# Designs tried in a protein design chat: VH-VL binders against Peptidoglycan synthesis regulatory protein ReoY 2 (reoY2). Part 41

Target 1, 183 residues: Peptidoglycan synthesis regulatory protein ReoY 2 (reoY2), of Halalkalibacterium halodurans (q9k656)
Amino acid sequence: MGKWVSVAEKRQFLKWFLTQQLKRKDAKRILEYLLQHYHLLEQVMFTEEIRGRERTLVISTLQSDEPGFAFYLYRRKIEDPIRALGELQANPADPIYLILHFHGKAQNHQYLQMLDSESREYIKRFKQFQAYKEETDSLIEAVLIENEKKMLLQQIDEALDLKDERRFKDLVKKLQELDRRSS
Short names: E, the ipSAE of ESMFold2; O, the ipSAE of OpenDDE; V2, 0.75 times the mean of E and O plus 0.25 times the DockQ between their complexes.

## First folded at step 21 (VH-VL; framework fv_pimurutamab)

Design ee5 (from ee1 with heavy chain K99R; at its last look DockQ between E and O 0.88; V2 from the best seeds 0.81)
Fold by OpenDDE, look of step 21:
Structure ee5 (fold): chain C 183 residues (1-183), chain A 120 residues (1-120), chain B 107 residues (1-107)
Amino acid sequence: as target 1 above (183 residues)
Amino acid sequence: EVQLVESGGGLVQPGGSLRLSCAASGFTVSSNYMHWVRQAPGKGLEWLGIIYRDRSTDYGNEFTSRFTISRDNAKNSLYLQMNSLRAEDTAVYYCATERSGESYSEFDYWGQGTMVTVSS
Amino acid sequence: EIVLTQSPATLSLSPGERATLSCRASQSVSSYIHWYQQKPGQAPRLLIKDASNRATGIPARFSGSGSGTDFTLTISSLEPEDFAVYYCQQYSDYPLTFGGGTKVEIK
């Protein structure tokens, strides 16, 4: 099901990835080992989903919000990179599914090209979700600002009615500041 | 018995091109990791590049633009296309392979080498 | 790239003597280093794998040791056929690189 990716492409990408700061420093050894032993690299497939039947490595950079390291083996979660590496060494012919978390992953064209179709769709959906969230947040902020403006205007009117010059000046300043923030 | 035989070496002028061949027997080139290594006269060994089983390649940084490694499965042969040759490219060129199924970047088998001389 | 420095450049010894060859890496290569022997007019031959493992058919007088940045090839008792050039090679990182070689010559 996975898109065919050449060993050279995998090597190039992982080499770049290793220039990033990893949350789990000891996880670096696994990737280095893969690069050093390309017969294992041949078995690596990039994915975004953890599937119960798949031997899956999860490695994250410092800039990601995901856990630094996990290895899923037959629905068992291993958090020790040394143990994970041992398993890979013991079973070099088995597929290795690799999930990488890093900043800008969804916009990284090279990474997206290495993903299988299902994973690409997953990323696409995630991007859409983030976009909608951003839009929603923006809308909420706009509504809040508008509401605050309305309140200030009412208070300004009240200050005028009461001939409170000090309060009027203060409220106008606040309104001007709010307008600056919303522009 | 595993055997590698290089050919195609000779005299070439600077700026010229040359294609080296490595004929393999006793194993299948498509099932093994194949390398090119050169040795200038009286000098040490220099790794040029690798072709993986999937036919993708990696090179030494200084060779990526001028050298191309390829193979012909039907002929069970490895090739090194060299372009824009320079005097410093004068060397014996070896093809080498790793044992089947292993990838420890160890050169288990070597050809006898073919001499390339770049001179005006 | 990882630079491998071999020393000495030339080692002059007599048959029966012990030869000690050094290979130093510019950075740690763990145990990812191989040793080769090359005789005049011949292609190199794999001697030691992964710092300390003799390749198939290699006599017991050849041994390798070391880890990290410092590696040693030892020939316990030199035979006439052992006079050759020896190279170390790393595969810790691309590009693969060789040392400059040590020539073991007869005194």
Scores: ipSAE 0.873, ipTM 0.937, lowest interface PAE 0.5, mean pLDDT 93
Fold by ESMFold2, look of step 21:
Structure ee5 (fold): chain C 183 residues (1-183), chain A 120 residues (1-120), chain B 107 residues (1-107)
Amino acid sequence: as target 1 above (183 residues)
Amino acid sequence: EVQLVESGGGLVQPGGSLRLSCAASGFTVSSNYMHWVRQAPGKGLEWLGIIYRDRSTDYGNEFTSRFTISRDNAKNSLYLQMNSLRAEDTAVYYCATERSGESYSEFDYWGQGTMVTVSS
Amino acid sequence: EIVLTQSPATLSLSPGERATLSCRASQSVSSYIHWYQQKPGQAPRLLIKDASNRATGIPARFSGSGSGTDFTLTISSLEPEDFAVYYCQQYSDYPLTFGGGTKVEIK
């Protein structure tokens, strides 16, 4: 169960989505058909989950790594938008689950408000995980930089003790580059 | 039999407001897609907007800020609230419905219209 | 906004003649065109759905054709009750729009 979404809201969002360049250009026909036949648009529910006992459309923009178009129906996967449209026309009262993949989805408040509660929670958790991963990677890099700096300082001390001018100058240059990297 | 009857038209001064009614019989307005369309004297037809079964609405671009479509399910009636009226709004106003079971924006049934005149 | 241009604006013909009315869209509307007839003092009446399908109760003398941007309404043999104004309407995109009309009048 989730937030109720009006036909007008669905239409407004899909009009915006259609300004994007799709991975499968012919998938545009399905969304345009829904906009033109709003008795079908009433059955559309935005989700992030393929529902094995329901009809699910997946449509993706160019910048997505996801399939450009897929339609899941019970035991079938249909990759031809024209055939998928035929199924929607034949069963106009059944739910139409719609998964959209586009750039900036996790930050699109309008889209997030239209999703069911399970899908909203999934995107929220994914955003938090990505932030944690970036923080962890930054910490690991900082540790590696500090270890390299300690090693360079030790090697500089050795070069000074051995009065090796050539090596000293090379190591100081490396240390200066490492300091820029860590700023 | 399906019937739509508009009422509430009349003479209004520029800047005024008017509410049109459309009484429906022979079908349930809440189960159908209802539209308003107007026709200025001697001119063509102009779509104003739609109310969907869930009560949400869409309008022609010029009407979004001044016109509001609503309905009363208990009275089986459709309304058009018009504000900030201009001389250019002088027209016959029709309500229309789609009853074919699917939405193809085909206006199967029309009222006979109500005349709105905006003049001082 | 999709503009529908109807031609001619006026078509003067006699009963029994064939009428051919044109509707051109400013961009492709596929087959999402309806045709209406309007007599003086009356609301429009739906004639043709989706470019070519007669609405219920419409006589066989009315036919529609076309797709994309160019559409035609044909009345094969005009009857006295056919002298009226005819409008095309598209539903490919909002706002829904109508053509300017073709008046079919007695010569």
Scores: ipSAE 0.716, ipTM 0.875, lowest interface PAE 1.3, mean pLDDT 89
ESMFold2 (binder alone), look of step 21: mean pLDDT 91; pTM 0.924

Design ee6 (from dd5 with heavy chain D102W; at its last look DockQ between E and O 0.88; V2 from the best seeds 0.78)
Fold by ESMFold2, look of step 21:
Structure ee6 (fold): chain C 183 residues (1-183), chain A 120 residues (1-120), chain B 107 residues (1-107)
Amino acid sequence: as target 1 above (183 residues)
Amino acid sequence: EVQLVESGGGLVQPGGSLRLSCAASGFTVSSNYMHWVRQAPGKGLEWLGIIYRDRSTDYGNEFTSRFTISRDNAKNSLYLQMNSLRAEDTAVYYCATEKSGWSYSEFDYWGQGTMVTVSS
Amino acid sequence: EIVLTQSPATLSLSPGERATLSCRASQSVSSYIHWYQQKPGQAPRLLIKDASNRATGIPARFSGSGSGTDFTLTISSLEPEDFAVYYCQQYSDYPLTFGGGTKVEIK
């Protein structure tokens, strides 16, 4: 079978996750209950995909842009963590799919190792896209700066040809500012 | 009938090693949560660690990093490997189990214990 | 680590008397407390689960109560076989910890 995650590994990661503050304070109780009742922790599967025919918990930290809590139970959405906990207690043998939202997820080696293959690939591609976007934006800015510099140099040459001292000083000042903006 | 029998205790020099065994009957070790607990003479109980059904383990604080819990499913037995033993490790060592299927960290069945004495 | 403080350390009583044993946790453990009885030369025996639920085969004279940080084991009328040491145990967080014990002895 695919990726296997031990109870001890799940417990260790959730203990770390709980060092962060949750958007929904009462959702902390669900994770604490799982840590205290490891027959349920055995059923936990980390994912990034809501499983419409299975139980899926979504829990987010304060630094995430995602909603703080949701529990999806076959065609139902439950937004009350206490009611969600009751469903977990009543059905202890069913899988528990867990989506965690926290800052730095794409760089968290332990978390990525615990995800299913499709979820892990999604996060890897998102990280690469973000890095390429940053590189592309930097390249575009560099081209725009070079074009502006070229135009300033042409205007400086014109000011020198016309002996326009005031304009020359202003343009040189602008060129010096543009050189400072280089990164 | 559930029964747990510890063995392998005895007198050991400081710095030595010892492997304790816990033979189980009346249930399957691999289907249950198994624990080790110790009790120094005249003192209280101290939890050492757990082995989960998937064979992964968790232990008490850093003083138990010298101990390793394992099991042999074919022999239906639990083990505690103790290394770098100290006088403070002198105790009766118990294995304990929880009821199948539920994990409330309640120790429903205990062995009679095996005595480990660490002395020069 | 959650510290459980049991009091009194020793309780000297006669058969037929009521025993009241206290267990205080250093932080809230909800109702995640178990009680055990240990007689000389024997392994502990589970008495009370989750603060208030008697374990299988435990006589009705044993009862437990409390939540949060303060817990009580009560033995309504002591029998000769009840003179033993009693321990509380929490499972709210690892490591699992036990109290120091209360010895119930014959006056």
Scores: ipSAE 0.654, ipTM 0.855, lowest interface PAE 1.7, mean pLDDT 88
Fold by OpenDDE, look of step 21:
Structure ee6 (fold): chain C 183 residues (1-183), chain A 120 residues (1-120), chain B 107 residues (1-107)
Amino acid sequence: as target 1 above (183 residues)
Amino acid sequence: EVQLVESGGGLVQPGGSLRLSCAASGFTVSSNYMHWVRQAPGKGLEWLGIIYRDRSTDYGNEFTSRFTISRDNAKNSLYLQMNSLRAEDTAVYYCATEKSGWSYSEFDYWGQGTMVTVSS
Amino acid sequence: EIVLTQSPATLSLSPGERATLSCRASQSVSSYIHWYQQKPGQAPRLLIKDASNRATGIPARFSGSGSGTDFTLTISSLEPEDFAVYYCQQYSDYPLTFGGGTKVEIK
């Protein structure tokens, strides 16, 4: 069940959102229409999940990795904003679920406050996942660096054994560079 | 019959406060979008703000800090609290409403207005 | 905010003449324009909705046209009761704004 959000709050947030560059420029018209006709805005619920029975709009900014626009109606995906707008106009009393993708949405307090409890949990999980991914990537990088160091050290030892001064100097430089990158 | 009756206007000194009332009949204020609009003497119309059915409000940018729109459902009345009044706030103040059910920001019904004069 | 400029400021005409009033928006407002009539000492009255739709009870001599930035209110044949001030109003964006008005007066 979605958290109650006032029309004023929705308007304020969407107004801000419209200052962002949208991937689908023609999707802007839908949001503008909602703002102009606040009886529809009253029906807007912010969410992060597509649910099969819910009329759901998905709009993304240019900075998002998500598709620019989608409208889900009775499990049908509509990619034409004009058609989506027509449906909204034809059925103004039905709930509208809105998914917005924009940079920093997981840290946007205003947006998080407008989400329902399930969506908030979804965002939380996503943040955790991102954190774990970052940690994993860091660990992988660390392991790779260590392996490279080990290889260089072995090569250095070999160069010493062969009394190859030129190769030794080159390898030491590489090792020093690697150390600088890992610090 | 839909009727809006404004009251509370009068003479006030600069820096003063005034609360205007709009009594509605023939419809329920809580079920409609209510607006305040003012008109300075010999001048045009200026939109002040709206109160939505959920009681949230939006204002013209220049009024957000000084004016507050509210309503009393039990009294079926709309209010405009005006603070820090200035001479330029001298105007007839109208309450207006849209038809029920849809929002097209059209002012279907108006009160007769109440005059506010800000003068030293 | 969206600025609406009405012209002319004053229009002097005789009964029976055609009146043409203009409203120009500082940016496109699509068809989200309303027109109001205001007589002296009275509150405004809704005249035209969404650029071209007459409000309930409005005589057929009143018509609206236009889209985007340029809008026109036309009174085909002025009646004595039509001498008043007319305002355009936009709701394309908040804050809602009115034009400066056109006064239609008797010549």
Scores: ipSAE 0.839, ipTM 0.914, lowest interface PAE 0.5, mean pLDDT 93
ESMFold2 (binder alone), look of step 21: mean pLDDT 91; pTM 0.930

Design ee7 (from ee2 with heavy chain S100E; at its last look DockQ between E and O 0.89; V2 from the best seeds 0.81)
Fold by OpenDDE, look of step 21:
Structure ee7 (fold): chain C 183 residues (1-183), chain A 120 residues (1-120), chain B 107 residues (1-107)
Amino acid sequence: as target 1 above (183 residues)
Amino acid sequence: EVQLVESGGGLVQPGGSLRLSCAASGFTVSSNYMHWVRQAPGKGLEWLGIIYRDRSTDYGNEFTSRFTISRDNAKNSLYLQMNSLRAEDTAVYYCATEKEGYSYSEFDYWGQGTMVTVSS
Amino acid sequence: EIVLTQSPATLSLSPGERATLSCRASQSVSSYIHWYQQKPGQAPRLLIKDASNRATGIPARFSGSGSGTDFTLTISSLEPEDFAVYYCQQYSDYPLTFGGGTKVEIK
């Protein structure tokens, strides 16, 4: 179940969100309409999950990797903001679930405070996943660098054995460059 | 019949405080969107703020720090707490409400207003 | 905030004449504008809703038109009781704002 959030808080946050660049410019009209008609704003609940039984709006900023707009109406996906707005206008008493995608969402304290408990947990898990991914990527990079160093060292040894001064000098330079990049 | 009756106006010195009341009848304040609007003598109308059904509030930017809107459901009344009053706050203060149901920020019902005079 | 500019400030007319009042917004407000009538010593009264819809009990001689930034209130034939101040009000954005008003006075 969603945390209770006041209309004033919703308005404040959505006003801020509207200062962001949206991928779908025509989706702005939906948010503006909600702000202009606060009887609908009262019905808005912030979430991170699409549930088939819930009427859900998804709106993304330009900096997000998510689609710019989607409206899920009881398992039917609508991609036209005008049609979505029409449905909201026709059914003003029904709950509105809102998913927002924007840069820094996981670190936005105000947004996190408005999410339901399940969505907060989702965000928490996502943050953990990102942290693990970063760590993994770092480890992979380190392994790749070490492997490259080993290869270069072997090649250096080979160049020495063959008394290939030119190749030796080139390989040493490559090794030095790799060391600089890894430090 | 919907009725709104403002009270609490009067003379106050600059820097003073005043609390206005709006007694509602014919409807429940907790079920409606309630507004405060003022009008300086010989001037136009100025929206001060709104209290939503969930008791949260929004104000004009210039009033957020000095004015507070609240309500008492038991008394079916709306209030406007005004602090740090200035001469330019001299005005008739109206409470207004929208019809029940949907919101279109239209002031369907008005009180007759209460006069506030800020003067040394 | 959205600024609403009403013109003229004062309109002097005789009973039976047509009155045309203008309200211009500093930015587009779509049709999210209302008109109010205020008589001396009285509270304002809702006149027109959403640019063109008469409020309950408002005579047919009152009409509103416009969209975007330019709006007009028209009184087709002035009655003695129509001499008052008229205000436009927008709710496209917070804070809600009113125009400066147009006073319709008897010539």
Scores: ipSAE 0.853, ipTM 0.922, lowest interface PAE 0.5, mean pLDDT 93
Fold by ESMFold2, look of step 21:
Formats: structure tokens, C-alpha cells, sequence
Structure ee7 (fold): chain C 183 residues (1-183), chain A 120 residues (1-120), chain B 107 residues (1-107)
């Protein structure tokens, strides 16, 4: 279970979230409805996992690769926000699990404080993995650039040995371009 | 029968403070959404803020720094602490509640109000 | 902040006449409008919920309509007790706001 989150905190965050473009424009209606009907907002719990025996609402911004909207109920998937809203209204006392996908989630301390403990640990591990991935990709790029430089230097030496002035000038230009990429 | 009775109004100088009370009977304040609304003499209505069931609050923008809504569940009472009072705060102050069940920000029950006069 | 503009400011009518009161929002509030009646020296009384639904105990002569930005309260045949000030209120977004009121008075 996570840290207790007040209605005022949920409202403040969702107002911020709604300033962003959603993949499904009509999914905005659900979040606005929750803000306008805070007896439902009280039941909202932020999470990162779909709850097989509970209600889970998934809403995504344009920058996310995730689906724009989905509503899961006992592993059934509902993709119509109007039908999903009707289910929320019909069962107002049951938990509403909410998964939000947006850019910068792993660095958003307000959001992370509202998540349950399992979801917070998942995001923490994901943040560590992304840092490792970026370091690895940077090392791979540096190796590729270095290998290309070595190949160009060998070709420049060949052009100089053969007195091929046009090829020499072309290769030097390519080397200068490659040096600019690493700077 | 649901009843709301405001008290604590009176005359206060600019810059002063005042605490208003709202005694509730016929329902439990902790199970309801409680609001404060004011009305200057001869003027319209102005929403001040809400206290949710979990005690968190939201306010009208003008009032966030000067007014505080709280409640005492044991006394079944709602409070409005007003600081740095100004002449434009002169009004009748009402407490109001919504019916239990669904929250539609409708003010189903109102007190009779308490008058606050801010003058030098 | 959503501004609600009520018109007319004063409506002078006789008992038995039909009253039509307007409330216009500065941006769409969908159907999230309530109407209140207020008599001198009294707290407001809830009349109409969500643009069109009469509150408990409100006589059938009161009706509401509209959506989006334009809303109407209609009193089909004025009774003596209906001469009062009427306010609209929105709950589409915080802060909750009221209109400036329409005073319905005896001609």
C-alpha cells in the first residue's frame, strides 16, 4: 500500500496533468469528472500496475508510447471513456486505480510520492536502468566514432601516399565533420 | 432536522483577525463536504473554500493566504479563521454543506449567517 | 476563474406572469450549473441542480434549461413568494463562482 494522499493533493496533480495533450481527447472527460465529483476522487489510487480484480484506468499523454485510454475491470478491457465513466458512477465506493503515462514521470517527485510502494520501486528501478542504458549507448557511440576516425585516417594516409589530391581533401572534410560530432 | 448555526461575527478593525464557528446538528460534519460562502451587504455570493472529508482544503484564490478552514469532529463544528482583515471582507458569512452520497458542489443546507464588519 | 453574467439585473413582473432569467458563463461549464433563490434576510435556497433538475421540495413552476455557456431559469407563473433574487452557480472548475443575481420584483 502506499502513502495516504489527500483529495487536495490529487486535485492539484490532476489539474497539472490536464494541461498536457492527451492521446485520447475524450479521456479528458473522465479526469474532469473526477475533479468535479470529489466523492469519486477520494477513491482514486495512483499505481503502475493493472489490478486484475479491481478497476484500473489508464490515461496517456501524446509523448507516451502507451495506449491513450483503457479501462480494465476483472481483466476485461473497455476502450470507450463514456462506458468507463458509467461504471465508475455505478460503483462510487469501490477503488479507482489510476495509471498515468506522461513525459518525465520518473523525475516527478509529486507523482512518485502519491504512488503505492510497489509502483514506486518499479519507477526507481526503471530510472536506474535508463541511466545505465544512456551510459552504455554513449560508450557505443564513442567507439563507433573512434573506429570511423581510424578508418578515415588510414584512407587519408593512402590518398597522401598515392598523391590523390581530390580524395585527400574530401577525406579531410569528412574527418573534420566527425570531429565536430564528438565535440 | 439538519441545522447549521454560525457564530463569532462582529466588529473588527482592519488588519485584525476573527474566528467564525459553525455548529452542525442533524448530521456529522466529518461525513460531509463543508463550505464557507460570504455575501457583502447588497452584493452577490462569493465562495471562500471547502474542507473535504479527509480534512484537506481548497480555497478561492484571494483567500488562500488569509483564511483557514478547519473543523472539530468531536464538537461537530466547522471553523473559519480570518487574518489580515480588510474593509472589503465586510459581509454575512455562511457555512453550507452538501448532501451525503454524491458531491455536486451544490449547497443543500445553509446556516442563517453571521455578520462581520471591518471598519476603523 | 469562470465569470457568470446574469441578465436582466432586475425583472419587474406581476403575479401570474412568466419569468425568464438568463445566466451566461465566460467559458463552457457543460451542465454544471445550479440555481438558488434568496429572499431578504435569508440564506439562499437551492432550486435547480445541474441546469435542469429541481431540488427536493421545489414546485414544478420552476424549471431550468441550457448547456455549455447559456442557461435559463423559468418560473412559469409567478406566485407572491417567488419575488426574490436568483443566483446561478457553476462547479465546472475552482473557484466555485456565482452570478451577480437577478432580482425579480413586483411591477
Amino acid sequence: as target 1 above (183 residues)
Amino acid sequence: EVQLVESGGGLVQPGGSLRLSCAASGFTVSSNYMHWVRQAPGKGLEWLGIIYRDRSTDYGNEFTSRFTISRDNAKNSLYLQMNSLRAEDTAVYYCATEKEGYSYSEFDYWGQGTMVTVSS
Amino acid sequence: EIVLTQSPATLSLSPGERATLSCRASQSVSSYIHWYQQKPGQAPRLLIKDASNRATGIPARFSGSGSGTDFTLTISSLEPEDFAVYYCQQYSDYPLTFGGGTKVEIK
Scores: ipSAE 0.709, ipTM 0.877, lowest interface PAE 1.3, mean pLDDT 89
ESMFold2 (binder alone), look of step 21: mean pLDDT 90; pTM 0.916

## First folded at step 22 (VH-VL; framework fv_pimurutamab)

Design ff1 (from ee1 with heavy chain S100T; at its last fold request DockQ between E and O 0.81; V2 from the best seeds 0.82)
Fold by ESMFold2, fold request of step 23:
Structure ff1 (fold): chain C 183 residues (1-183), chain A 120 residues (1-120), chain B 107 residues (1-107)
Amino acid sequence: as target 1 above (183 residues)
Amino acid sequence: EVQLVESGGGLVQPGGSLRLSCAASGFTVSSNYMHWVRQAPGKGLEWLGIIYRDRSTDYGNEFTSRFTISRDNAKNSLYLQMNSLRAEDTAVYYCATEKTGESYSEFDYWGQGTMVTVSS
Amino acid sequence: EIVLTQSPATLSLSPGERATLSCRASQSVSSYIHWYQQKPGQAPRLLIKDASNRATGIPARFSGSGSGTDFTLTISSLEPEDFAVYYCQQYSDYPLTFGGGTKVEIK
């Protein structure tokens, strides 16, 4: 369940967010307008979910891989911040859902506390999935390296049995390269 | 008719505390954005802070540690708690409100002010 | 903090004359400027909203103009009741700030 977020808290966070470089400079104007017009800021709700039946702003910093700006309304996508601002001005009592993309979002406790319950769970599951994927990839690589090492050791033993000095030297070189890679 | 009446001013020693009141009539304080503004004798105007409809507040930089704005909806009143008062806080203190439903930081209605004097 | 510099500090004029008051911001404030009038012993009164829009009940002799950093309040023909101090106020960023005022006084 979500925590009630005050206008003062929203303002403080958005001021911090605006210290970062945005991908779209025009999007900065929208956030500044919200800060200057607190009857609109009251309607801002932080989320991670695009709300197809309601207004959703997506604004991204330069460090994010996400699109710099998008505004979703009734399944329409508006990419012009000036047009989006006009819609906010025309409908001041409607909720404004705001998705912010910035580096370190999943570790930003202030932001996470302001999100709705659904969005907090989404970030939690996404963070867990990424950690699981990273751990699994690391384990798979370790197993592949260990299997390759076992095959090399078997081939080295074969080269010794056959007194194949050239093959032995080549295999030992490969084993040393594999050990360096795993360190 | 919108009316704002400040009270609670007076003489206070440096380091002392004082609570100012602003009684509102003609509108509901919880529906409006309300501000405190002060004016030292013979000087200009200085914004102290705002209370939003949700009761959260923002202040001018010098006032965040010493002043607190609050509201009592049942009494339709706004308050300014001032602590650690200094001689520089000597001023007329005004409460002001914007028009209901707008937030253009325009001070549409003002009280007549209450005088606070800080001296030994 | 956005500093508003008003000039002149004092403007000495006669009734019927045109008054021109300047307000300069230390950085762009778009059109987010309001103007107030204050008579001795009274609270300020809102005159002009958003640089150019008269507040309700304000006579047509008051007009405002400007954008960005330079703003002007004009009183086309001074009446006896217009001799007062005038302040500009910005709301582009917190803290909200006022100019130092221009006193319009009888010559």
Scores: ipSAE 0.748, ipTM 0.888, lowest interface PAE 1.0, mean pLDDT 89
Fold by OpenDDE, fold request of step 23:
Structure ff1 (fold): chain C 183 residues (1-183), chain A 120 residues (1-120), chain B 107 residues (1-107)
Amino acid sequence: as target 1 above (183 residues)
Amino acid sequence: EVQLVESGGGLVQPGGSLRLSCAASGFTVSSNYMHWVRQAPGKGLEWLGIIYRDRSTDYGNEFTSRFTISRDNAKNSLYLQMNSLRAEDTAVYYCATEKTGESYSEFDYWGQGTMVTVSS
Amino acid sequence: EIVLTQSPATLSLSPGERATLSCRASQSVSSYIHWYQQKPGQAPRLLIKDASNRATGIPARFSGSGSGTDFTLTISSLEPEDFAVYYCQQYSDYPLTFGGGTKVEIK
């Protein structure tokens, strides 16, 4: 199901990827090994989904919220890079599916070109979802701030009506603080 | 028996171009990883590049712009296109290959080389 | 690129003597080092694979050792046919690189 990518292209990309800080330092060895042994690199296909019928490596950079490393040997999850590497070495002719998590993945054209259409769509949808979430969160926060401001202003008016100077001053300070936080 | 035979070497002027050939026998070039390595007179060995089974290539950093490795499966041959040749490109050029099915960047088989001389 | 430094540049010995050749890498290459032998007028020949494994047909008097940055090729007892140039080569990173070579010559 994976998209065919040339060994040269894989090498170039992974070389760049290795310049990133990995969350699991010991996972670096796997990628290095693949680069050193291009007969294994030939078996590598980039993907975004874990499927039970596929050997799948998951490697993340430090700037990712995803787990640093996982190796799915079909339906078995292995979290030890050494064991994972051993499996790859023992079965060099079997396909290797590779999921990489790194900052800017959805905007990395080189990476996207190496993905199959389904994986690209997955990334696109994920990016869209994240964007919507961020927008929604921002909107909610803005509404909350505005509501709080309205309440403070109303209270300020009340304080003025009651000629409560102390309360007035306190409320103004709160309003100023809120403005600073929202800027 | 695996055999590699280089050809195409000769005298060329600076700035000129030359295409080297490597005829393989005893194995299929498309099934092996093929390399070019050169050796200047009285000097050491220098790796030039590789062509993978999928026909993609990688080169030494200083050769990417001037050298091109290719393959003709029908002729069971490897090629090295060299452009913008310089005096320092004077060397014996070897084609080499790894064992079939293996990939450890070890040069198991070598040709006898072809001499390229770049001189005014 | 990874630089491999071989020493000595020239080693003068007599038949029957022990030869020790050094290859030092500018950075760790694990065990991803090969050794080659080259005789005058001939192409190189693979001698040692992955630091310590003799290639097919290589006599037992040849041995390799080392890991990381320091590697050694040893010829326990030199035969007349062993006088040649020896190169180390790494494949830990691209580009593939060779050492400068050690010439083993007859004293």
Scores: ipSAE 0.886, ipTM 0.945, lowest interface PAE 0.5, mean pLDDT 94
ESMFold2, look of step 22: ipSAE 0.744; ipTM 0.883
ESMFold2 (binder alone), look of step 22: mean pLDDT 92; pTM 0.934
OpenDDE, look of step 22: ipSAE 0.871; ipTM 0.936
ESMFold2, fold request of step 23: ipSAE 0.743, 0.702; ipTM 0.887, 0.877
ESMFold2 (binder alone), fold request of step 23: mean pLDDT 92, 92, 92; pTM 0.933, 0.935, 0.935
OpenDDE, fold request of step 23: ipSAE 0.884, 0.882; ipTM 0.943, 0.943

